VH-VL binders against q0aze0. Designs and how they scored, part 93

Target 1, 268 residues: q0aze0
Amino acid sequence: MKIILVNNRFKENTEKKAQEIAGQLSALNVEVIIDNGLDEPYAGTVDFIMVLGGDGTMLRAARRYGQRAIPVLGVNMGTVGFLSNIEINELAEYLPLILREEYSLEARMMLEVAVFQQQSLLTRVFCLNELLLRSNSPRMLSFALEISGQKLEPYRGDGLIVSTTTGSTAYSLSAGGPIADPQLDAFIVTPVASHIINKRPLVVSPEREISLHLLEEREAIIGIDGQIKMDFGAENRVLIKRAPHPLLMVNLKAKPFFTSIDRSLQRQ
Key: E = the ipSAE of ESMFold2; O = the ipSAE of OpenDDE; V2 = 0.75 times the mean of E and O plus 0.25 times the DockQ between their complexes.

## First folded at step 4 (VH-VL)

Design f19 (framework fv_bermekimab; at its last look DockQ between E and O 0.01; V2 from the best seeds 0.00; counts 0 for: pae E 18.0 > 2, placed apart)
Fold by OpenDDE, second read of step 5:
Structure f19 (fold): chain C 268 residues (1-268), chain A 124 residues (1-124), chain B 107 residues (1-107)
Amino acid sequence: as target 1 above (268 residues)
Amino acid sequence: QVQLVESGGGVVQPGRSLRLSCTASGFTFSSYGVHWVRQAPGKGLEWVAAISYDGSNKYYAESVKGRFTISRDNSKNILFLQMDSLRLEDTAVYYCARDRIVGATTFYYGMDVWGQGTLVTFSS
Amino acid sequence: DIQMTQSPSSVSASVGDRVTITCRASQGISSWLAWYQQKPGKAPKLLIYAASSLQSGVPSRFSGSGSGSDFTLTISSLQPEDFATYYCQQANSFPLTFGGGTKVEHK
């Protein structure tokens, strides 16, 4: 068995813990790779991904490795979030199950985000939470939203969020989006401070495609999972689809999403 | 096969500079932290310096701090040790060694791959 | 700096003997200790890491124990190829430091 440990390079305690875990796993004849912010995702094959940290670390791990259809376990290290399954102090207890592959998997839909300059692809990213289009100035944006070729009325506001159901408890929620069942596949399209007060979030089928572009020559920003930032202008287009592969999240410990949602949100 | 090969050693005068190189092969060099360790003739091992896999962190022994500089070129799979203001007490076989854990910036688990070493000595 | 005191400096033994080498750290280093074997004219070879974990390919007659400040390397039954110098090394904090070495030689 080969396991990759993904930690947060900016949090020394997570690295130390990763090394400790690596030692323990090595003693059990498990091959271990530590992704402590490698320039590029580890290119070799792995059987299991263990994410040590919080939601941010999980989001990064998902973007880096989620397309490989590898089980991903979130191990919380003192933070509150929605994406961790067990606590670090519980790892020893569940380690035998991991090694024996005695766990369930929960498929989480990811976004495929493609950003274009004219007809040229600038970047393609798979992400777990959301794509954000936001003004880079105090002025409102005017932008066009198309869903499966259907052109909606122009949006005017600070921006727009296209989120997965997983991401519904992230920035989308702060912008007034609905909380969605993570087991449901759907897009959530949430306006950010729309000039139209009655502009409501949309719940969109994962089978549809979403397109965004600016209607005016103003500078905007594309944000992905709150970690990737790109300049976005009138010559750019963004296309959003359901990723071809879901993130396979390991479920070792049952977590009651709806009964604990208030607690989790309050602690963030 | 996994291998490290040191080069650049030789005879040098005190106060001069020397640059050692260590070429890696058979593994993803850019994923590993690496060390320089030296051994004076007939003496024990002395850790000299370490550099993380991405070069973001460098560590030095007090005996070489301010004089030696560790660096790496991951595109060429080479580790370097720039040795300035050399002293007679720097006489040693210099080994490069790989830290055994991939992706670590701290070094808890020992050095699992070593080069053959390169000798640095001084002329009278 | 953490000083590593290794003992004995040398030991005379015969094939088949049980050999024990000790290493003491000047302060607690948890389990972050490695053991190396070095033969004349050769580079060191990693034997044990994390105080007690056997490096891949190393014979099972080698074992490490200890935590905190006191550590032990044991060769359960000395073989002809085991005559060498052994070093402990703390990996708890920088600067990394080695013990003075123990030469295992023929009786």
Scores: ipSAE 0.013, ipTM 0.528, lowest interface PAE 9.5, mean pLDDT 91
Fold by ESMFold2, look of step 6:
Structure f19 (fold): chain C 268 residues (1-268), chain A 124 residues (1-124), chain B 107 residues (1-107)
Amino acid sequence: as target 1 above (268 residues)
Amino acid sequence: QVQLVESGGGVVQPGRSLRLSCTASGFTFSSYGVHWVRQAPGKGLEWVAAISYDGSNKYYAESVKGRFTISRDNSKNILFLQMDSLRLEDTAVYYCARDRIVGATTFYYGMDVWGQGTLVTFSS
Amino acid sequence: DIQMTQSPSSVSASVGDRVTITCRASQGISSWLAWYQQKPGKAPKLLIYAASSLQSGVPSRFSGSGSGSDFTLTISSLQPEDFATYYCQQANSFPLTFGGGTKVEHK
C-alpha cells in the first residue's frame, strides 16, 4: 500500500509528527511519501492521502492531488477545522480500517481556474475553497462578470469571490455570502465591499462558466484558496468552471456539519 | 496624454472613395476596441462601426454595410475607415472613439476617449 | 435594431435648477446604457456608463438611474458649464444606437 503524507513543514508540531507517523506506517509495511510542499507533487500511483494539519494543509493537498480521484483523509493536529475527519490521537484506532480500505467517501466540488492574457492561456489551477479577485491599491475596481456568456451589470468595489460550497464558510462568509451545504454542487459569487447596493451574492449552477475581467486599468490580484496569488491586469481575464473530478474526502467517523455550524453561528 | 486624432477628411464627389485614419497615443491601443461615430452638421450622433482590440470582430451600422470597411494596424497604433461608394448622406464629422473595456471582442460599455473629428463633405 | 427615444428634445433651465432627462429603449437593454455630454464644436464626453456608474472626472451632481427600458440622467444643481446637448446610447447589442439628444439651454 502506498500513501502520501501531507504536512506543513513550517509548523514544528506537524513536521515532527509526520516523521513519527511515517515510521509507524513503514513498520506496518506501508510505503510512505512525504509531501511537505517543497517538491513537485508525487506523480506515481498511490492508494491514499493523509493530510496532517488544519484546513490550509488540506487546501494544498486538494490543489495538488484532488483531480486524481484518490481518497483524502484530514487528520486534525490541534486546531479544529472544517476539513478534518479524525484527531491525531485517534489515528491508531482507525489505522486498521485505512489499511483495509474500509471507509466511505464524500465528494466535494472543486473549481478549475484558467487565467488568460488576451487569448493565450497563462496558467490553470484547481481550487477547493475560492478564487478572489481584489484590488491591489487603495483604489476600487470596476470589473465585469459573465455567466455562460451573459453579461451582468458591472461591479464596483474591492473585489469578488467565486467560491465552492465547501468554501462558503471561508472568505465568502466573511464577505457576506451564505453558508452552503458542502454536499451541494454550486458556485457562490460574493461581492467584496461593493459600492452598488443591489449586488447581492449569487448561487450559480455548477454547469455554468464564469468569466471575470477588469473594465479599467487598475492593479489587481487573483487569489486562490488564500494561498496562491497572481497579478491581474487589464490585459487578463479568468475563466472558472467546475473541475472534472471532485475531491474524495474519507469519512471514518461522523462529522455533524450543521451542528458544528450552529455552534459557530451562535458566537457571531 | 491619452489622445485620438483623426485625419483624411475632405471634399469629395459622390460615388468616390475616401480613407480616414485615427492615430492613438498615450495608451496601449492594442488592448482596446475602437469605434467610428459620425455627426451630420446640426444633427445627432450616429454610430458607424467598431473593431475589437485584436481585429477579430468587426461591426457595422446598416447604413454603411457593404460600403465601409473598418481595420486597424496595432503595430502603428492606427485605426482606419475605408469609405467606398460615398453618398451625400455620408456628409458628417467623423470621430474615432475608444471603448472603455479592455480585451473585449463581443461587448462594449461606453466610449471614454474621443478624437476631435475629421469632416467629410461633398462639393456642391 | 434598438431605438433610443430621448425626451424632452430641449429643456430651458436656470443655474441651480434640477434637470431630468429621460431615455427609453425599444426593447430591454438591462443596464447597458451610457450618457454623453456634447458642447458645440467639441467631441462628446462620457458622463455615465452602465446606466449609473459615474465616469472618472465627472462631477457628482450628475447621476444616472434606471434599468431595462427606462433611464434617467439627473443634474442635481445645474452649473453654467452644464448647458450642452446630452445623448444616451445603448451598448446592449450591435448596432450601437444613440438617442436623438436633449439640448439644455439657459432660460
Scores: ipSAE 0.000, ipTM 0.404, lowest interface PAE 18.0, mean pLDDT 86
Fold by ESMFold2-Fast, scan of step 4:
Structure f19 (fold): chain C 268 residues (1-268), chain A 124 residues (1-124), chain B 107 residues (1-107)
Amino acid sequence: as target 1 above (268 residues)
Amino acid sequence: QVQLVESGGGVVQPGRSLRLSCTASGFTFSSYGVHWVRQAPGKGLEWVAAISYDGSNKYYAESVKGRFTISRDNSKNILFLQMDSLRLEDTAVYYCARDRIVGATTFYYGMDVWGQGTLVTFSS
Amino acid sequence: DIQMTQSPSSVSASVGDRVTITCRASQGISSWLAWYQQKPGKAPKLLIYAASSLQSGVPSRFSGSGSGSDFTLTISSLQPEDFATYYCQQANSFPLTFGGGTKVEHK
């Protein structure tokens, strides 16, 4: 059995715990690869991915490994989030279940994002929460939104979010988008401070292709999962579609989504 | 220098075939959708055909559907227009043009780079 | 097909004049209209896209306006190099279609 431990090298408690857990797994004849985010993703075959940290570390793991159809477990080591299933102090209790493959899997859709810069395909990335287009100055953006053979009326405002249902509780929520059941597959398209009063969030089929580009030269940024940031100008274009594979999230214990979000909204 | 250069025009007999070529240089041809536009002597512009950046989508004017075929070779930076069953009404200067939008598949926004044109005409 | 009607077919003007050219679509095309300039014996040059967005390198005296079915190209102060034929083109749906052209000529 080979397991990848994903952690954040720049957080002292996660690196120490990763080393401790690697030692425990090695004693049980499990081969361990540590991914601290500094090197290229591990290219070999693996059986399981364990993410040590908060939602941010899970988002990085999803971008690096989410398309490989490998079970991914979120182990929380900080602020309560939506993407972890167990706490670090519970890991010893659940480790035998992990090694015997006694768990269920929940599939979460991902976005495939292709970004063109000037004349060239700059990057092709996958993400779990969202793509954000936003103004990087006090000036409003003017941009085109295309959805599967339909060119919509131009948008004017601070930006737009294209989110998965998993991302519905992240930036899309802050921008006025709906809370979505993460069991559903859909894109949520949420305007950011639209100047046009009737531009509302859209919930669309995950089979649709979405594209964005600027109609006027402005200082703008494309953000992916709040972690990747790229300059975006009138010579750029982004294409978004459902990724070929969902992220396979491990469930070891019940976490009631709706009561959890309800409590979070009550206390901020 | 960003440029498009058409070739392959000439004098042809009605009912025959002709292949036009358009060679791109100075930009990443494989990232752009491209068009064929024609102009009959003393007349206005008429859009003829378009092809997406990857060649997966092709579009034609009604007057040429079933007779003309647009294609591209991204490895050689060349756009083609295969013109079959030519008619006197096809007499025109044929321009190739790049759409301004990178990554064009379904939608196009305006043609920002044009070739010099190649003349297609008919013998008596 | 969407028919594009330009008005007028020609206009006589002097340097310094304000010139207005109109384009009407036979059905709604949102803001998806481009404007081109063509000089005799030359290929067209893109001036404006998305009805009002000025193409890079085009002088600010050119402006576009309109949405839906009615569109206008304005040259605020005509220069000697602006005597040419102007074309609108809808980019809303296939087949793409051009207007008949408007020739801006000397008085």
Scores: ipSAE 0.207, ipTM 0.667, lowest interface PAE 5.5, mean pLDDT 89
ESMFold2 (binder alone), look of step 6: mean pLDDT 93; pTM 0.955
OpenDDE, look of step 6: ipSAE 0.000; ipTM 0.503

Design f2 (framework fv_bermekimab; at its last look DockQ between E and O 0.01; V2 from the best seeds 0.00; counts 0 for: pae E 10.1 > 2, placed apart)
Fold by OpenDDE, second read of step 5:
Structure f2 (fold): chain C 268 residues (1-268), chain A 125 residues (1-125), chain B 107 residues (1-107)
Amino acid sequence: as target 1 above (268 residues)
Amino acid sequence: QVQLVESGGGVVQPGRSLRLSCTASGFTFSSYGVHWVRQAPGKGLEWVAAISYDGSNKYYAESVKGRFTISRDNSKNILFLQMDSLRLEDTAVYYCAKDRVYYGSGSYSYGMDVWGQGTLVTFSS
Amino acid sequence: DIQMTQSPSSVSASVGDRVTITCRASQGISSWLAWYQQKPGKAPKLLIYAASSLQSGVPSRFSGSGSGSDFTLTISSLQPEDFATYYCQQANSFPLTFGGGTKVEHK
């Protein structure tokens, strides 16, 4: 068995823990790779991904490795979030199950985000939570939203979020989006401070495609999972689709999502 | 400044062909869809054809479908309108016009914010 | 095809007057309507896009309203330079179509 440990290079405690766990796993004849902020994702094959940290680390791991259809376990290290399955102090207890591959998997839909400059592809990213389009100034944006070739009313506001159901408890929620069952596949399109007061979020089939572009000669920002940022102008467009592969999240411990929503949100 | 300049208009005989050109300057031509719009003497505006920013999509009015062909050369910043099988009812000033924004999907227009001066197409008696 | 019915065909007005022009689409076009101004011997000029958005450089006395099938262009206080012909145009779907035009002339 080969396991990659993904930690947060900016969190010293996660690095130390990764080293410790690597030692433990090595002692059990498990091959271990540590991704402590590698410049590029580890290119070799792995059987299991263990994410040490919080939701942010999971999001990064998902972007880096999610397309490989490898089981991903979130191990929380004292943070509040929705993407970890067990606590770090529980790892020893569940390690035998991991090694024996006695766990269930939950498929989480990811986004395929493509950003274009005219005809040229600037970047293509798979992400777990959301794509954000927002103004880079105090002024509102004017932009066009198309869903499956349908031209919606012009949007005016601070921006727009296109989120997975997993991402529904992230920025989309703060913007007034609905909380979605993570087991459901759907897009959530949430306006950010729309000029239209009663502009409601849309729940969109994962079979549809979403496109965004500006209706004005102004600069905006594209954000992905709150970690990737890029400039977005009048000559750019975004295409959003369901990623061809879901993230396979490991379930070692049952976590009642709905009964934990209020508690988790209150702590954030 | 953003500018469009039409050329190629003139006097033709019915059934003949004519090719109009529109040269763009002052903006990134390849980023925008462009249109041909015509206006018969003393009449209103009539949309003729449109082409997406990358040329992948073309649209025509029913009155010119099968006879007119819209095309573009983005490397030279030129829009073309090949007009075949011309009819007397095609008499008009032909304008090229820039769409306000480039087409995300290439399927929609968002208004025409820059127009050329137009080129006149007429017929000999 | 979407037919655009514009009214009135002509209107006589004086400087300072409030002028209202209407445009009706044969079917719903959301807010995808543009308004143009054309002076004799000149190319049209875009005034309003997306039914109510003022094009850059256009005076604020021009305004557009409406959605669905009924739209209005308003000149709050007519100026000497505003005497012209105005056209509505649907940008909802191809083929694009224009209204018949409204000539604003001096009373």
Scores: ipSAE 0.455, ipTM 0.795, lowest interface PAE 1.8, mean pLDDT 93
Fold by ESMFold2-Fast, scan of step 4:
Structure f2 (fold): chain C 268 residues (1-268), chain A 125 residues (1-125), chain B 107 residues (1-107)
Amino acid sequence: as target 1 above (268 residues)
Amino acid sequence: QVQLVESGGGVVQPGRSLRLSCTASGFTFSSYGVHWVRQAPGKGLEWVAAISYDGSNKYYAESVKGRFTISRDNSKNILFLQMDSLRLEDTAVYYCAKDRVYYGSGSYSYGMDVWGQGTLVTFSS
Amino acid sequence: DIQMTQSPSSVSASVGDRVTITCRASQGISSWLAWYQQKPGKAPKLLIYAASSLQSGVPSRFSGSGSGSDFTLTISSLQPEDFATYYCQQANSFPLTFGGGTKVEHK
């Protein structure tokens, strides 16, 4: 058995805990690779991925390994989040189940994002939550949205979010998007501070392709899962589609999504 | 700078053929959809044809469909309009025009921001 | 095909006047309308795209409004260089179609 431990390189407690867990797994004859984000993703065959940290660490793990169809377990290190399944103090209890492969898997859709400059592909990335297009100045954007070859009414405002259902509780929620059951596959397209009063979020089939480009030269950026930022200008185009494989999340104990989100909304 | 230059116009006889060319410079020609627009003497503008940035989609006005063929050579930055079975009503100045947006294709037009000076097509009788 | 109807066909105006030109589409075209200016013997020049977005380098006295099927081009204070013919053009679907044009001429 080979396991990748993904941790947050900027938290020393998490780094120490990763080393401790690696030692425990090695004692049980498990090969361990530690990914703290500094190096390229591990390229070899892997049986399981254990993410030590909060939702941000899980988003990074999903970007790096989510397309490999490998079970991914989120282990919370202290901050309450939506993407972890067990707490760090519960790991010892569940470790025998992990090693015997006695758990269920939950599939979560991902986005494939391709960014072009002219006709040249600049980058292709996968993400679990969303792509955000936003103005990087006080001036509003004017941009075109195409869905499966259909050209929509031009958008005018501060930006747009294209989200997975998992991402419905992240930036899309803050911009007025709906809360979606993460078991459903769909794109959620949510405008950011639109100057058109009746512009509403769209819920779109995950089989469709979404394209964005600016109609006028403006300072804009695209953000991916809040972790990758790129300049975006009138010479750029972004193409978004459903990623070929979902993220396979390990479920060792029940985590009630709807009661959790309901409580979170009451506390804000 | 960004420029389009038409050539190939002239005096023809009805029923004959003529090929117009448009040479692009100062921008990445292969990234933009391009159009042919004509204007008869003393008349208004009439859109004729468009071709997507990669040449995969072509569109024509009803009045020229089946007689005119639009094509492009991205390696030479040249747009063509092959005009067959010419009629007196095809008399016009023919302009080539670049679509506005970097990703502009024949499937979607976003406005025409750069125009050539035009080339005249007329008939001897 | 989408038919574009411009009114008026011509307007006589003086420098400093407010000039309004109207364009009507035979069916809904969203905001995918462009406005062009053409001077005698010259190629058209793009003024406005997406119904209300001013093309770079075009003076702010030009403005566009409207959506769906009814659109307006306004020149707030006519200048000597603005005497020209103006055309609307729908960019919603192929085949693309132009309006018949509006000639803005001296009184």
Scores: ipSAE 0.240, ipTM 0.693, lowest interface PAE 5.4, mean pLDDT 88
Fold by ESMFold2, look of step 6:
Order: sequence, then structure tokens, then C-alpha cells
Structure f2 (fold): chain C 268 residues (1-268), chain A 125 residues (1-125), chain B 107 residues (1-107)
Amino acid sequence: as target 1 above (268 residues)
Amino acid sequence: QVQLVESGGGVVQPGRSLRLSCTASGFTFSSYGVHWVRQAPGKGLEWVAAISYDGSNKYYAESVKGRFTISRDNSKNILFLQMDSLRLEDTAVYYCAKDRVYYGSGSYSYGMDVWGQGTLVTFSS
Amino acid sequence: DIQMTQSPSSVSASVGDRVTITCRASQGISSWLAWYQQKPGKAPKLLIYAASSLQSGVPSRFSGSGSGSDFTLTISSLQPEDFATYYCQQANSFPLTFGGGTKVEHK
């Protein structure tokens, strides 16, 4: 068995624990690849991904590996977020089940985000929570949103969030979007400080294509999962689709989403 | 015991209709996507159709699109394939198969881990 | 549709031999590939999912490798029960498609 062990050496200060767990796994004849965020993603074949840390570390793992059909387990090392399944002190108890593949997998929709300059593709990224378009100056943005070829009335305001249902409890929620069941596939489109009253949050079929571009020259930013940032200007556009593949999240221990909403929101 | 059992195959005339059933047991049927796959005698495997765990998404091979309809009844743990306008080329053993994808509704598969033993559809002219 | 080209069409082998079967996708499918074994008169059996993950109950002499467009199924030491036909199948997008099959036979 080969496992990627994902941690954040500099942000979550998890290096010592990652080495300890790698030692435990090696003692069980498990080959371990450590991904602390500094190197390129491991390109070889692996059987399992273990994420040590909070939701932020899981978001990076999802972007790096989410399209590769590898089971991903969130292991909480502190306060409980929305994306961890077990606690670090429970890991030894669950290791036999992990090694025997005695767990279920929950599919979580991801976004495929393609950013263009003119007609040339600049980059394609995948994300678990959301894409944010926002102004990078005191001036409002004027931008166009298209959903499967239907052009909505122009937006004016600070920006827009396009999130997955998993991302509904992240920035989308703070901007006034609904909490959604993460087992649903959908886009949640949430305006940020819109000056147009008819621009309510939208829940959109995952089969739709969403396109954004600026209607005037402004300094803007595209944010991905709150962790990747890129400049966005009048010559750019972004196309958002459901990613070809979901993140496959390992479920070893029941973690009731609805009962724990308030606890999880208080702790993030 | 996780099990899928197909039924409803038989000998039909071209142009007629036939309805296949697949009964599931030993797992939570309503949590998984399911497929129909066929195999003509002496030939390889051909995917036919798939349906999401809740029935909201249905997918078909081009060769059967417009003629076959996949459906499921989660209360009875049954998968169906309604086959209309049957052609001689539809002669095959038809298998139902469970996908490993848990609560997924996208257009992907994670492997078909449980298969029925198949039901034969053939023709008399 | 994503075409799956499987080779060879047939392998003549003896018990104990290492057998390698390849599968090529007409476009990138990342690791969304499955391998199946089928014996005459029986339903297919899943061996490998996600290109390299061994299905529960499958002997460890079976292994899968590859990503993108090129994939390999390896049987490290062929056993008498391994004489069968093997199929690859892309799981990346619908319509799902199978390779043409590889029959592993007695020499």
C-alpha cells in the first residue's frame, strides 16, 4: 500500500505529527509520500490520501488530487471543521479498517475553473469550495454572468461567488448564500454586495456552464478556495463547470452534518 | 450477501418490447448508481445505460438511446430496463451491475463491483 | 466517445508466468480506469478500480498501473484460475467504454 500524507508544515505547524504518523505507517509496511505543500503534487500511483489538519489542508489536497479517484481521509488535529472524519487520537483504532479498505466513500462535487485571456487558456484549476470574483480597488465591478448561454442582466457590486454545496458553509454563507446539503450536486451563485436588488443568490443545476467576464476595465481578482489568487481584467473570462470527477471522501465514522452545523460554524 | 439477480429475458420478435428487471439485496440499493451492461454471444462487453442513486440522472449508450429506458424503484430495490423497438443487434446477455460510487450523481463511475449473472435476450424471426 | 484500445487480443501463457496486458485511452482519463476478469459463462468480476486500487478479495498477484492514457494490468505469477478474458474500462465519463478484451489461455 502507498499513501500520500498531506500536511501544512508552515501554516498548521504539523510537521512533527506527520513524521510520527509516517513512522507508524512504515512500521506497518505502508509506503508513505509526504506532501507538505512545498513540492509539486506527487504524480505516481497511490492508494489513499490522509490529510492531517483542518479544512484548509483538505482544500489543498482536493485541488491537487481530487480528480485522480484516490480516497481522501480528513484527520482532525485540533478544532473540528466540516471536512474531517476522524480525530488524530482515533487514527490507531481505524488503521486496520483503512488498510483493509473497510470504509465508504462520499462523493463531493468539485468545480472545474478555466481562466482565459482573449481566447487562449491561461490555466485550469479544480476547487472544492468556491470561485470568488471580486474587485481589487475601491470601485465597483460591472460584470456579465452567463448560465448555459443565458446572459443575465449585468451585475454591479463587489463581486460574485460560485460555490459547490460543500462550499455553501464557507465564503458563500458569509455573503448571504444558503447552507446546502453537501451530498447534493449544485452550483450556488451568490452576489457580493450587489447594488442590483434583483440579484439574489441562485441555486443552479450542476449540468450548467457558468461564464464570467468584466464589462469595463477594472482591477479584479479571481480567488479559488480562499487559497489561490489571480489577477482578472477586461480581457479575461472564466468558465466554470462541474469537475469531471468528485472528491472521494472516506467515511470511517459517522459525522452528522445537520446536527453539527452550529458547532462547526462557531469553530471556523 | 450482496446480490443482483436479473430477470425478464427471453425470446422476442424484432420490433417488439421487453422489460428487464434486476433485484438487489444485501446492500443499501438507494445509495448507489447502477448500470446495465450487455454482451453479445462470443463478443466483448458493451455498456448500455446507467442511473444515479436517486434516479434523477440517466445515461445511455448511443446505440440504445431513444429505444431503451432505465429506471429504478428504490422502495422495492429493483432496477429496470425497458427495451422498445428491439433489433436483432440487441441480442445479448444483459447484466445489471452496482457502481462503487456512493451518493454520486455525476457522469462518472468508480468501478462496477457487484454483477448479476445475466439474462439472455434473443430473437425468433 | 473515449475509445479503449486493449492489447494483446490473446496471450498464451503457463502457470507461473508474468502476464502484462495494456490498455490505451483515446484521450486522457486520469486514473479513472477499471479492470475486469471474466470466465466463460460467468459475469465479469472487478479486479482493479481507479487504475491501481485492488478490489476487496482480489489476490495481490494482480496489480494495475498507469495514469492519463496508458494503463497496465499485471499478473505477477499466473495461477490456474487466472485463465480468463480481461477487460479494461474507462470510468471517466459516460458513455462508459470497454476495451476489446484479452484472452489469457493455456500454452
Scores: ipSAE 0.006, ipTM 0.575, lowest interface PAE 10.1, mean pLDDT 88
ESMFold2 (binder alone), look of step 6: mean pLDDT 92; pTM 0.950
OpenDDE, look of step 6: ipSAE 0.415; ipTM 0.795

Design f20 (framework fv_bermekimab)
Fold by ESMFold2-Fast, scan of step 4:
Structure f20 (fold): chain C 268 residues (1-268), chain A 123 residues (1-123), chain B 107 residues (1-107)
Amino acid sequence: as target 1 above (268 residues)
Amino acid sequence: QVQLVESGGGVVQPGRSLRLSCTASGFTFSSYGVHWVRQAPGKGLEWVAAISYDGSNKYYAESVKGRFTISRDNSKNILFLQMDSLRLEDTAVYYCAKDSWTYYDRSGYFDYWGQGTLVTFSS
Amino acid sequence: DIQMTQSPSSVSASVGDRVTITCRASQGISSWLAWYQQKPGKAPKLLIYAASSLQSGVPSRFSGSGSGSDFTLTISSLQPEDFATYYCQQANSFPLTFGGGTKVEHK
């Protein structure tokens, strides 16, 4: 068995614990590849991906490996998050089930984001939570949203979020979007500080194609999962589709999504 | 109206611990990442640590990793830096700094800074 | 880590002079660069973000330019309150890194 162990070298104690866990796995004859974010993604075949850290580390793992149809387990290391399944102090208890492949998988849709300059593809990236279009200056953006060729009335405001259902509890929630069951596949389109009062969040089929472009020259960015930033100008267009493969999240311990989000919303 | 006020600095003994606090007002604290940046006397700026808007992601410079712990209390608008195993090279003015962008955990610009709190060592 | 090299380390100038400060990144950072001003005994103040965007309340004599790896801060006509140390900072990725600073001094 070959496992990729994903961590962030600059994140709280994760490098030290990654080395410790790698040693434990090696003692069980498991080959371990450590991905601390510094190098390119491991290109070889692997059987399992173990993510040590919070939601941010899981988002990076999903972008790097999510399209490979490999089981991904989130192991929490001290902070509460939505994308981890077990705590680090529970790993020893669940390790035999991991090695025997005795777990269930939850499929979580991902976005495929293609950024163009005129007619040329500049980049293609995948993400688990959302794409954010936002102003990089004090000025509001004016931009066009098209859904499967249907051109909506222009948007005017700070930006727009196109989210997966998994991302519904991330930035989309903070911008006024709905909470969605992560088991559903849908795009959630949430305006950011729209100056057009009747612009509402939209929930659309994941089979639709969404495109965005600026209607005037402005300084803007495209953000991916809150971790990648790209310049976006009037010469650019972004196309968003459902990614070819969902992220396969390992479920070793039942997590009560609705009660967890309810508790979070009851806090100040 | 945005204000950041650091406290907790002072004279410390080598190898001891110290906890810095930063009280924020004038913005929705729970929506922004916040950072600690330090400056040794007569030297340049060095980024030390960051915490995401919800506290789920924490990042550290290699020089402080394993010794410093960043945390926040969103109900009280307070940022903390727990500094353990303090070394002479940790002597600096420590600033808390507000990220200019909401909900990002890996990059940012610092649009507001506190006045700083001095951490120094006795002989 | 992305290393930020700032030049010159100091410059002597008179009121009314055009001052140019350069910052070079060890790898491409797109436009993810900020410039800060720091006066003695005070916290830094954000002047420019996204390489060329002027922060609200900052005088128009300050301007930023550049993309990729080479960046410039320009003060078109130096005023008495502009004698300070200036720092560039990359915002492309963690760890966040600053340039070594440029001290703008009286001639």
Scores: ipSAE 0.007, ipTM 0.491, lowest interface PAE 11.1, mean pLDDT 87

